# VH-VL binders against Holliday junction branch migration complex subunit RuvA (ruvA), part 22

Target 1, 202 residues: Holliday junction branch migration complex subunit RuvA (ruvA), of Salinibacter ruber (q2s5c8)
Amino acid sequence: MIDYVSGTLVDKTTDSALVDVNGLGYRVHVPTSTYKRLPDTDEEVTLHTYHYLREDDESLYGFATKAERTVFETMTGVSRVGPKLALSALSAMTPTELRDHVMEGDKSRLTQISGVGTKTADRLIVELRDRLADLDVLEDTSPLSGGSDARAEARADALEALTELGLSKADAERSIRQVLRDNAGIQSADELVRRALKADQE
Key: E = the ipSAE of ESMFold2; O = the ipSAE of OpenDDE; V2 = 0.75 times the mean of E and O plus 0.25 times the DockQ between their complexes.

## First folded at step 13 (VH-VL; framework fv_tocilizumab)

Design s06 (from q03 with light chain D91S; at its last look DockQ between E and O 0.70; V2 from the best seeds 0.56)
Fold by ESMFold2, look of step 13:
Structure s06 (fold): chain C 202 residues (1-202), chain A 125 residues (1-125), chain B 107 residues (1-107)
Amino acid sequence: as target 1 above (202 residues)
Amino acid sequence: QVQLQESGPGLVRPSQTLSLTCTVSGYSISSDYYWSWVRQPPGRGLEWIGYIYYSGSTTYNPSLKSRVTMLRDTSKNQFSLRLSSVTAADTAVYYCARDDYYYTSGDTYDAFDIWGQGSLVTVSS
Amino acid sequence: DIQMTQSPSSLSASVGDRVTITCRASQSISSYLNWYQQKPGKAPKLLIYAASSLQSGVPSRFSGSGSGTDFTFTISSLQPEDIATYYCQQSYDTPLTFGQGTKVEIK
């Protein structure tokens, strides 16, 4: 149920972030790769989250990228793979590296993950090979926050608005492309829509 | 309610093949867990021989690997041990055991939670 | 292979005594350490898993502690039915390996 948390970063450690969301403090467990991407305290942060719930364990896990969350979710969906092991794996290697080592059966590299002996490495290979083979773990490697995302968001919003106004998807994309070619700095969906409609009419 | 029962010959001649079967009741061996063989020479400690995972994957102790085969018969809910070219050093009580797993502190740990009663196999001419 | 060195090899204690057995791994095994009790003529019985977690149905006088390479098993108040041999076992690497055992007797 909790897909992301967005708020003020109150505190961070090498394996957690405390995010204040309007007076609610969420302690989010993170891999080292996400820790390295966290801003300074008192700055805004958004993390992709996974709400882990067992009879005797409830924790929130957070990731800078959807690829990391997807791998975490896939790993913890295996009954013999817990969240601590999944975090250790993501702290030791990228989603792509982990998938590749599992696909190749590279036990030597998997045992380099903290807390993973040869028995656990064999289990990872057996349980995850098919689950990771068809997964596009690089689909969204962009941080939730970032300066260049404003242009991407504006383009997506403009495309949606133009199609709701009656343009075909192809026509809307073409019009937005033309406007951005002439005005690469536009970051407002409203401005994109306004200019795209003018260009389409003329 | 899960129970493991060893069966097989108690006496095997040197250079022959030792064969044991573990019959599992109350649980399907293809549903979960590692299913293991462990042996104990008289008056000595325990030695893990190998296990077969519920998927069918096998892992053997390297010290015995060249002589060991483990198989399963899912229709009879049994897994078996074959140890070839036996000598007097292979005289032991042979146990089958389930290798279960536990979650604690966010991690998974394995242990042998259910054992058969053991079957003494003597290698003697 | 991970060698498990258990000590002492035997001990004798009075009813009510605290009994302590140690187990050392030749490399770090985190907390992948189990303790078993074996009475004469019987199969081993799991007492403790994950170094310190008590198996269901096992009396609370049994406990374990440690992580990494050094582990301790304790019987807080020895009872007559505790006469047995106790084994540690690591589940970190294959081959799975056991300590040599500690025989516990009553004086």
Scores: ipSAE 0.579, ipTM 0.826, lowest interface PAE 1.9, mean pLDDT 87
Fold by OpenDDE, look of step 13:
Structure s06 (fold): chain C 202 residues (1-202), chain A 125 residues (1-125), chain B 107 residues (1-107)
Amino acid sequence: as target 1 above (202 residues)
Amino acid sequence: QVQLQESGPGLVRPSQTLSLTCTVSGYSISSDYYWSWVRQPPGRGLEWIGYIYYSGSTTYNPSLKSRVTMLRDTSKNQFSLRLSSVTAADTAVYYCARDDYYYTSGDTYDAFDIWGQGSLVTVSS
Amino acid sequence: DIQMTQSPSSLSASVGDRVTITCRASQSISSYLNWYQQKPGKAPKLLIYAASSLQSGVPSRFSGSGSGTDFTFTISSLQPEDIATYYCQQSYDTPLTFGQGTKVEIK
């Protein structure tokens, strides 16, 4: 299954991200919490994804944290909880908050989720209380930028080198982004600079 | 095929307790779904009484909560309705129904998809 | 409680006519609305769930639309066998509640 998508953010909406991975574009549904953490378009991004497969429904869902994905997976593992409800829940509250409200049977808080009435709140409590109790919902505050520290350093060094060679900062950034779109695996500043200069000559 | 069938006395005296049983065939009531009671006074509309969830949890209409008790017998695959202190206003056709769920467009919705034939209960002295 | 108000309470139409029934909820219920058909002496039958989804085995002349508070049930071409009372029902919140019903007759 598709467990993560790493590439260039091509487009974003309030409920989705379009990520280019070596020329293949993945439309990924995201909760509001993840949307708010998305980088700007043309930046690198990595999403933890859940490939939702049903008889008449195939979609990709993406999250900023593994905790969110785990909760989403747990929720949608229940037959009466669809992905839309799960996204709504994660948009309204953190995994920790959701767990706590479910564990406490707090219907008043759960009904604050868009599309959740008392009956659905009851369902969430009954169906998810045991399933959420044992989950590690520790949130990861790491940035969604798909670059390893090594890649980030390589980008910074390449940017400096290109600007020293006379490129404007904006042109250097654009060139580096293009190179990384073509080869996301590059972790060397020298290779980035080499390819960036080559791209500018074409 | 899943079928529901109501059974119980058709006549109850005022102040007594109305008791009905719904026998379910073709599906175990302890496996899934909401198992509900709905009533309809003669010539009138439908009123939801309550349900017992497959887990055994119950939820009642607040208008009847003080008088309603729903139980289940998993060994017999039955769930029951008891309504205490009945009056003429409780005269109705009583239906048991399965409150099933449907997935569409990423959401889950509920509906009464299977009904019993209904049982008329008359409250009279 | 969420109140469901149907309109009209009754109607008479000719075979082949388009019939429209409306249902209004006292508060938003998203798409958690069902439509039932009840013939005399019979239990209600589910026709539409989730506001617009046709139940399996139900003729395509039946349809539903709407979301939030305003919903519409339509029979595109009324047939003699469609004589019945129709009910909307919200499944958004407990207590579950029904509209008062719409009696459909043929002229």
Scores: ipSAE 0.447, ipTM 0.753, lowest interface PAE 1.5, mean pLDDT 91
ESMFold2 (binder alone), look of step 13: mean pLDDT 94; pTM 0.956

## First folded at step 14 (VH-VL; framework fv_tocilizumab)

Design k1 (from s05 with light chain Y32W; at its last look DockQ between E and O 0.62; V2 from the best seeds 0.73)
Fold by OpenDDE, look of step 14:
Structure k1 (fold): chain C 202 residues (1-202), chain A 125 residues (1-125), chain B 107 residues (1-107)
Amino acid sequence: as target 1 above (202 residues)
Amino acid sequence: QVQLQESGPGLVRPSQTLSLTCTVSGYSISSDYYWSWVRQPPGRGLEWIGYIYYSGSTTYNPSLKSRVTMLRDTSKNQFSLRLSSVTAADTAVYYCARDDYYYTSGDYYDAFDIWGQGSLVTVSS
Amino acid sequence: DIQMTQSPSSLSASVGDRVTITCRASQSISSWLNWYQQKPGKAPKLLIYAASSLQSGVPSRFSGSGSGTDFTFTISSLQPEDIATYYCQQHYDTPLTFGQGTKVEIK
């Protein structure tokens, strides 16, 4: 599935981003928290995405952090929780706040989410309490802009991961360089690692 | 086809307990959905009494909470309503209903999609 | 509790007429509104869910619109079999509540 979108931000609204990736435009639904972190149009952006697929609904959702995506995925994996509700939740509160309110059974806070009444709040508490408790919900403060610093950090993390997997530092660096040559838009350490491993096998 | 059927006494004396059972056929009540009770006094509107979730959790109308108990018998595929200390004001047609859900425009919404035929319960001395 | 107020309480119209019923919630309920039809001596029947979605098997002459606090139910062309009382119902908060109903008759 589409796990990330990296390219030029062409347009943005309060609830969506349009990202050009090598001539293809992806409309991505985003929570307010991600919207606020988007760069200006014509700048580079990378979003963590979840490709929501149903018989009658196909949409792409994007987030500034992996934590937000994970929470979104966890929420939409529960019965009677749609992507709109999950997006609204992440617009209203951080992943950590959502977890805490669910764990505490705080209906008063959950009903502040747009479209969430007492019945839905109760259901969220029952259905998500265990699932959210098992998540390592850490906030990521990494910038969305493809700045030199973010790429550098991703490279460093990827290098560390590859060396931990048994590659020499020199081989890991070579693989990362090759991957970035083929796709300069990659800003995820995980993606770098995945592609680097594949390149090394070829 | 899923069907709901109310059963119980049609006459209850004041201060006694009203007891009704809803028998569900075609679907296991322990699998999914909220299972609700709604009543309607003669010539009047509809009042939601409460529901029991497929997991067994219950939620009642606050106006009736102190007098209402809902139970389920999964072996018989039934859920029941008990209303204690009844008065003439509790005279009504009592319906059991399935509270189902529908996906539209990115969200799930709930509605009563299947109803029993209703059972008239009269409170009289 | 969320109060649901319907208007009018009753109406009489001719076959083929457009019929409109309004429902107002005392607070925002987003799209968590359902419309039911109840004929005499029968249980309510779901017609519209999520404010504007037509239940399967329901004629297309029935429709719903609105969000937040103000909702509208419409019969585009009233038929003799449509004689009934219609109820709006919010499923947003517990307790779940119904409007007082609108009795629809044919002239």
Scores: ipSAE 0.842, ipTM 0.916, lowest interface PAE 0.5, mean pLDDT 93
Fold by ESMFold2, look of step 14:
Structure k1 (fold): chain C 202 residues (1-202), chain A 125 residues (1-125), chain B 107 residues (1-107)
Amino acid sequence: as target 1 above (202 residues)
Amino acid sequence: QVQLQESGPGLVRPSQTLSLTCTVSGYSISSDYYWSWVRQPPGRGLEWIGYIYYSGSTTYNPSLKSRVTMLRDTSKNQFSLRLSSVTAADTAVYYCARDDYYYTSGDYYDAFDIWGQGSLVTVSS
Amino acid sequence: DIQMTQSPSSLSASVGDRVTITCRASQSISSWLNWYQQKPGKAPKLLIYAASSLQSGVPSRFSGSGSGTDFTFTISSLQPEDIATYYCQQHYDTPLTFGQGTKVEIK
């Protein structure tokens, strides 16, 4: 179980980092977005990691942020989604962009991911819509004009209420995101539900 | 273990609707995979018609999309093809096929691993 | 649509010969290429998936290679039972498309 590696960056390529941790060299596979954040060689680096285990192989995947690792883990936990596809997605777009395109069913943008044709894009939308919905709750976002944990709880409560009222989780999440995009200051689940129901009726 | 079998009329008149059913045994069509129709005119190559995903979503070949409907009946473990307004050009052997997937080199890749025996449908007066 | 072009359209070879068939995609499909064998009167049979991976139960004399747009299928030593038409097929974009086929015959 390796949750992070921290040490000296010995070597890097566009898809890997070799990190020396007190004499142990870890080869860590990374998306291009993480590669771009790597320092020069011989400098210190810390990567959030996921230990991907196969029967005859082991691979260590690394990410600059926990959000990226969470997306990778979520994607590879879905049937027909392998680690190379997950890395390609994170190389092409941010976790929030990926979630939004999947939630919106934006096949055209998903096919811009290297190695993703139209069949794979359709599958990502179908398989990941519900799985990526929770990333709004788990997103580690630095606020500029943001909210507290109360906003996260309000979102969770509103989602639960809308689902009980008959919306699918995907539809409820889309409605809540739309309301919050237009009204970022809302911290009440009741107000979120009310506005989401009004938007859904239109 | 998993077997696919096409059934339906072997003769259809022009302008009518061609209807075929694929019966799947040994696996539930709502559990996984894409389930596809592929056709082959006599002496010619293969043309993919469309697929239905285990979730129920469908995608059709754009060359046929205005005339094609695919449905499933999960209680009978069947998926079906309907092709409207047929002409002699629609005469072909129609295959149903399972669209399976394989892990290799860090990715999953798809292929048609199980095919039905094929059903010849002739369109003529 | 991604067009798949096979070469040659037909060939004749002797038992024991090495047979090579090429397949070209009109745009990159990475390694999303399959090869099927179809004997007369039968459904296609999957031989190779992911450009180079041999399907279970397929003899090792069959092989595939390539990525991107250019792919090769090889029978290392042709046997009488290998008389068939061979198709490449891309599984990258819908519509899924097949090459026009290569008919392999014994001299």
Scores: ipSAE 0.689, ipTM 0.855, lowest interface PAE 1.3, mean pLDDT 87
ESMFold2 (binder alone), look of step 14: mean pLDDT 94; pTM 0.960

Design k2 (from s05 with heavy chain S57I; at its last look DockQ between E and O 0.57; V2 from the best seeds 0.61)
Fold by ESMFold2, look of step 14:
Structure k2 (fold): chain C 202 residues (1-202), chain A 125 residues (1-125), chain B 107 residues (1-107)
Amino acid sequence: as target 1 above (202 residues)
Amino acid sequence: QVQLQESGPGLVRPSQTLSLTCTVSGYSISSDYYWSWVRQPPGRGLEWIGYIYYSGITTYNPSLKSRVTMLRDTSKNQFSLRLSSVTAADTAVYYCARDDYYYTSGDYYDAFDIWGQGSLVTVSS
Amino acid sequence: DIQMTQSPSSLSASVGDRVTITCRASQSISSYLNWYQQKPGKAPKLLIYAASSLQSGVPSRFSGSGSGTDFTFTISSLQPEDIATYYCQQHYDTPLTFGQGTKVEIK
């Protein structure tokens, strides 16, 4: 299973990235949200990947975050949801937005996804609600290159610390998201936790 | 080998309820698929009436929604159509059909792959 | 509702002719379009799904193309047994809708 590709970005289009890994070129299909976070060509990139396999299809899909990959895998595990639909969802919404709309049963928002009509939206709500309830879909909004790994680690550490301190996973995610919306440059888990606890106070 | 067959009265009086049954053989109606009714007035085109999903969830054409009910009887492997308050405009050949799905190029596509032979229902006093 | 408009409403052609039918959707339906053949007194028969994919058992003279709003159905060499009415149908959203049909006859 190919869990990530890390190498030089050779080429990109609105729905793919060609990554050179020691002379092997991997064409990785990406949602628009990941495309927008790709660096310039000739720069280094790391993508979290999912190797989609069927008897009649094989493709490598790539994401800026593990949350996006997890949502993609979860969606394609639903009957009659293919990788194109899953990419459309992640192009239209963040993992957090998708989870929120599914948990709230917000059909009108889900039908805004390309390829999602009424019956697909109802099916997504029913099938994904249970599968998304406990997933950590906190997204990393930092660029893929540079401090992205450190910031992602800080978020993960902060989430774990807040849940250890007694917040529910949902509350901890919400608090961290609020702090990062106000202070996007934080790379310290201790600082994230400290500010998230203050943001949770009222 | 899956087959669909419509049954029901061929003549219905105005204001009464039209009732049709589709008997499915070779596949359990509760296992998968959407199961649909489609009608065709004489000399005219096709109009989708509604479907019932294998789970029991129904969706109807909004133009008919207030008058349409679809049900299933899993013990007889049948799904049925009731259309209330009929008029002469409801005279048509009524088809039941299976709405199958196909995977290609990373997506799923639906189509009516199996149809019944059709049942003409005339609404006349 | 997504309206499906076919053209022409009818046509006559000679055996061996190339026949083309068009279908226009009132909004983008990607490739969620099917083509059916209906012979007199018979139920419709699926020919093409996903705009261009040939159903199993359908002769290769039938083909489809298009995406978005504009779709084309082609019979490369018309045969006598192809006398029928042809319908396009969108499966993008409910209500599922059909074109008004194109009647194909031999001259």
Scores: ipSAE 0.484, ipTM 0.708, lowest interface PAE 1.8, mean pLDDT 87
Fold by OpenDDE, look of step 14:
Order: C-alpha cells, then structure tokens, then sequence
Structure k2 (fold): chain C 202 residues (1-202), chain A 125 residues (1-125), chain B 107 residues (1-107)
C-alpha cells in the first residue's frame, strides 16, 4: 500500500494536500494538525500516509507524524469508526491526548470532537482503550519539509529495521549508504530497507 | 432473515414491574449491534428507552434510568426490559429493535433497521 | 437532550403531489439523522439513514437532505400507500430522540 508520499506541494486546503510526485498528483486528506505544519506551495513535503480501501471508498490520508498515522490506523481498524471520524479526532487533539482521554473514559472531552456524541464516545472508549494502551504514542516534532532531517530519520529507522532482520550494524549502514548513493531522493525507511536488502543480495 | 419478537404480560398493576423479553432469530445477539427498546404511548410519539450492546454494556434514557434494567440471555438469544414502579404513564406499545450501522462518505451511521411487531402493555389497577 | 422539531404536525395532499417535511435539531447533529415511516398498528420502518441515504428496498420517491440542524424529507409523488406518520430521529447523542411526527393523509 501507499505508506508515504514525498514530492512537491502543489496545493493545500484546510483538510487536504496535493503533492506532485514525478508528474503524478496525489490528493491526500490531512487533519488540521498536519495542515498547520505543511510547507508553502512549491516546496518539498513528505507525508506519512494510510491508503484507506473499502468496497465503496478509496482515499489517501496523510499525517505529519508516524504516531498520528498509527492512531488513525488503530481507530479505523475498529468497528463503526470511519476515516472521517478518525481524522476529526486527530484534528481536535494529539495522539497522546486522545489516548489519555480514552483511557480515562473522559466523555466530556471526547464529545468535543466534531461528529462525536455520547454514544460514539462510549464506543470509542470501549473499542479503543486496550488498543491505544498498547501503542507507544510519541509526539514527533520533525519537520514535514523534505531535507536532511527526514532523511536522517529514515536512515535511523531503516538501520533499526535491518538490524532486527539480522544484519550487523556495520553491514546495515553500508547498505543504506549504497542505496542513498544510487538514489538520494529516498526519504522512507521502508524503501531504504527494501533496497538495502536487495543490494545486500547482489 | 433476522426477526425480533416481543413477549410478556399485557397488563401490569401500578407500582409493579413491567417485564418484556425480545427473542431474536436469525442472528446472534452476542455477535454485533446495539439492541434497543423503544416505546410509544397510545396516540403519541416514540420514546427511546435504552439499548444493550452486543458486549453487554447498557445505556438508558436518563428520564427512565432509575427504573430501567436491560439484560441479555445469550443462551436463549434474548434481551429483556424491566421497568419498575410503573404508573399509567408507562402504558404504551413497547418495541424491541436492532440498531444497525451503515457506512457512507467516510463515516458510520446508526439506525433502527429491524423492529419487533410491538407489545402493548397497559398499566391498570 | 437534543430536541427534534418536525413541521408540519399533519398535512393532507393529493395523489401525485410533492410532500415536504422538515426537521430541526436543537443542536448540530451532523448527518446523524434517520427518517421512519409508521403505518397504523405497525412498527416504524426505516426509510432514510445518514440524512440522505435511501434504505434498501425503499422506493426512490422518498428522499432526504440536510446536515447540522436543518433537515428535509421529501416524497416526490405521493401515493395512496404512503398514508402514515413520519418521524425524524437523531442518532448523534444519547438519549436518542424522535421528532413528534408528521401525519400524512390523502385528500
């Protein structure tokens, strides 16, 4: 699936971003929190994305942080929680705040989310309490603009993933460097890992 | 097909407890959905009483909360309503209903899609 | 509690007429509004869910629109079998509440 979108920000609205990736434009739904962090148009941007696929709905959702995407994925993974509701929740509060309010059963705070009444609040508490408790929800303050910071983060994540797969740290670093030498535009840990593994087999 | 059927006494004396059972066929009440009770006094509108979730969690109308108890018997595939300290104001047709959900435009929406035929309960001395 | 106010309380129209019923919520309920038809001596029947979605098996002459606080239910061409009381119902917040109903009769 589409796990990230990296390219030039062509257009933005309060609830969406249009990103050009080598001549293909991706319309990505974003929460308000991500919208506020978007760069200006014609600048480089990288979004963590979730490709929402249902029988009658296909949409792309994007987030500034992995934590937001994880929470979105967790929310939409439970019964009777759609992507619009999940997006509204992330627009109203941070992943950490949402977790805390769910864990505490704070209906008064949850009902402040657009589209959330008491019934929905109750359902969120019941369905998400355990699931959110198991998540390591950390706020990420990394910029959305493509650059050295995004690459650094991708490198770090890729390094961790490759070492977990059994590569030595030295071998993993070598493979990552080789991949980035061949393609400096990569800003995704997953892509780095995939290509690094391929390079190591050659 | 899924069917709901109310059963219980049609006459209850004042101050006694009204008891009704909804028998569900064609679907297990422990699998999904909210299972609700709605009543309608003669010639009047509809009033939601409460629901029991498939997990067993209940939520009641605050106007009736102190007098209402909803239970489920998964072995019999039934859920029940008890209303204590009844008065003439509790005379109504009582319906059990399934609270189903629908996906549209990125959200899920709930509605009462299947109803029982209703059971008239008269409170009289 | 969220109050649902329907208008009118009753109406009489001819076969083939366009019938419009309005429902107003005391606060925003987004699109969490349903419309039911109830014939005498029968249980309510779901016609419209999510403000504008037609329930399966329901004739296309029935429709709904609106969001937030103001909603509209329409019968494009009234038929004799449409004699009933119609209810709006919010499913946004508990307690779930119904409008007072609109009785539709044929002239």
Amino acid sequence: as target 1 above (202 residues)
Amino acid sequence: QVQLQESGPGLVRPSQTLSLTCTVSGYSISSDYYWSWVRQPPGRGLEWIGYIYYSGITTYNPSLKSRVTMLRDTSKNQFSLRLSSVTAADTAVYYCARDDYYYTSGDYYDAFDIWGQGSLVTVSS
Amino acid sequence: DIQMTQSPSSLSASVGDRVTITCRASQSISSYLNWYQQKPGKAPKLLIYAASSLQSGVPSRFSGSGSGTDFTFTISSLQPEDIATYYCQQHYDTPLTFGQGTKVEIK
Scores: ipSAE 0.752, ipTM 0.851, lowest interface PAE 0.6, mean pLDDT 92
ESMFold2 (binder alone), look of step 14: mean pLDDT 94; pTM 0.962

Design k3 (from s05 with heavy chain T59Y; at its last look DockQ between E and O 0.74; V2 from the best seeds 0.00; counts 0 for: pae E 2.03 > 2)
Fold by OpenDDE, look of step 14:
Structure k3 (fold): chain C 202 residues (1-202), chain A 125 residues (1-125), chain B 107 residues (1-107)
Amino acid sequence: as target 1 above (202 residues)
Amino acid sequence: QVQLQESGPGLVRPSQTLSLTCTVSGYSISSDYYWSWVRQPPGRGLEWIGYIYYSGSTYYNPSLKSRVTMLRDTSKNQFSLRLSSVTAADTAVYYCARDDYYYTSGDYYDAFDIWGQGSLVTVSS
Amino acid sequence: DIQMTQSPSSLSASVGDRVTITCRASQSISSYLNWYQQKPGKAPKLLIYAASSLQSGVPSRFSGSGSGTDFTFTISSLQPEDIATYYCQQHYDTPLTFGQGTKVEIK
């Protein structure tokens, strides 16, 4: 399943991101919280994604943090909670806030979520209380842009390492580009070097 | 095929308790859905009374909350309505209904898709 | 409570006519709006759910539209068997509430 999308942000709206991954564009639904954290267009971005598959609905949802994705998965895993409601919830409040309100049975706060009336609030409390309580980590402060910096750093380090191993700069760059083309999610110099060396042996 | 059927006395005296039972066939009430009661006074509109969830949780219309009790008997696959201290204003056809849900455009929506035939209850001295 | 106001309360039309009923909610209910048909002496029947989705087995001449506070129910070509009272119903918030109904008759 598609667990993350990493590439160039081509377009963004208040509720979606279009990410180019080596010539393939992924339209990803995002909550407002993630939208606010998106970089400018033409910059690199990495989203934690959930591929929602139903008989009559296939969509990709993306989040700035793993915690948000986990909460989204947990919410959509219960009866009568769709991805739209889950996105609305994550747009209105943080994963921690949502957990707390659910645990406390705070219907007044839950009904502030767009599309949530008292009945739905009650259902969320009943269906999610135990499930959200079981979640270990609900906070993630990792920046979305950090992936690009980390990748750049990893690329530079990998280039240096490969050249130290005897590869020409041109060959090293070519190998790294090939590796990243095959897997754009790599952010470790060690992994880049490992894969680049394997590619040269084949 | 899922069917709902109301049963109970058609006549209740003022200040007494109205009691109705809905028997569900073709589906276990403990498996899913909200199970609701709706009433309709003669020649008037529809009023939602309350529901009992498949888990046993209940919610009553605030206008009737102080007088309403809903129970379920899973062994008989029935859920019931009790309305205390009845007056002439409580004369109505009482319906039990299944509150089902539908997925469309990324969200779930609820609706009453299956109804009983209704039971007339007259409050008279 | 959310009040549902239907218009008109009653109407008379000819076979084949287009019939339109409106429903207004006292506050936004998104698309959590259902339409029911009730014939005399019978229980209500679900026709439209989620404001615009046609219930299985319901003729295509029935349709619904709208979101937020204003909703419309339409019969594109009125048939004799459509004589009934029609109700809108919000399922957004408890208590669940119905419109007062619209009685549809044939001239």
Scores: ipSAE 0.812, ipTM 0.883, lowest interface PAE 0.6, mean pLDDT 93
Fold by ESMFold2, look of step 14:
Structure k3 (fold): chain C 202 residues (1-202), chain A 125 residues (1-125), chain B 107 residues (1-107)
Amino acid sequence: as target 1 above (202 residues)
Amino acid sequence: QVQLQESGPGLVRPSQTLSLTCTVSGYSISSDYYWSWVRQPPGRGLEWIGYIYYSGSTYYNPSLKSRVTMLRDTSKNQFSLRLSSVTAADTAVYYCARDDYYYTSGDYYDAFDIWGQGSLVTVSS
Amino acid sequence: DIQMTQSPSSLSASVGDRVTITCRASQSISSYLNWYQQKPGKAPKLLIYAASSLQSGVPSRFSGSGSGTDFTFTISSLQPEDIATYYCQQHYDTPLTFGQGTKVEIK
């Protein structure tokens, strides 16, 4: 079961992100609210995911926040509520707004969700009231950018370089860990390699 | 082999209440689906009247809402239509229908997959 | 309420002909559109759901396409048993509404 994906953002559209994870490209379907928080392409990203599996369909859905994923899981657990409708709801409103409209029985707001008519709005109100009443759905607006962890990029590059210079993968990882314990601020692969080689000589 | 069958009087006097029952065989009406009534005046098109959800929730066509009641009897596996204050304009073939759903590419779509044979109700004036 | 307008109201065609019926919604209904066949004295029969998905047991000569407001229904090669009235129906919002029907006859 895939709980998150973390890697390089290769491409994005208003409803999807293509994330490269060590040579595997994952297409992750996202609500518009998560799209707007994605970094630029070629930057690191981490998405909370839900791996949707049916005998006749398989897709990976991704979210900026755990609250969004929880609402998505809760909605898709309701009969006749598919992932496309759940994604549309999260594109149209926050988890908090959705809960409030469901608790209030506000059909007018719910029908503003793409693909939701009066029949579907009534079903959402009836089926979700109990499931959403106990949830804390506060939205976290923090940036999603994995690029703030440039250290991960530098470590990957340093590991590759040290391995090409003849260190075993295990020895290279150990040397890099030692350097980072002493110098947590290093974000240059060349500096990591230089210091790791010196540490290995000791 | 789910089957729906309408029953009730074929003749109703003006201003009285039209009552029809749909008997469902091969499936419990309290297990799933929306269960609907649709009517068709002679030589005219189809008009949706309302549904009852498997949980018991109802919704009626706004054009008829003040005159329509739908009920169910889960012990007899039946759902019924009552239309009050009828006039000649209510003369129609009345169908009951199951509102099924289908999953396609991340979404659910509803359709009337099983219909009763229809019952002509004439409102004599 | 969402109005469904079918065109034409009737048509005549020969066995083997391609038949096309159009249906227009008064507002976007995405792909929440169904097509039914109704023969005289019988209940409607579901042919197409979700605008383009064929119901189980329905011959492949029947097809549907479209999304949003404009939809088409096609019989690729008309057969004698296809004489009927065809209805589109939106299932996007209540009240659920049908087109006025298209009567298909054989010449």
Scores: ipSAE 0.555, ipTM 0.765, lowest interface PAE 2.0, mean pLDDT 87
ESMFold2 (binder alone), look of step 14: mean pLDDT 94; pTM 0.961

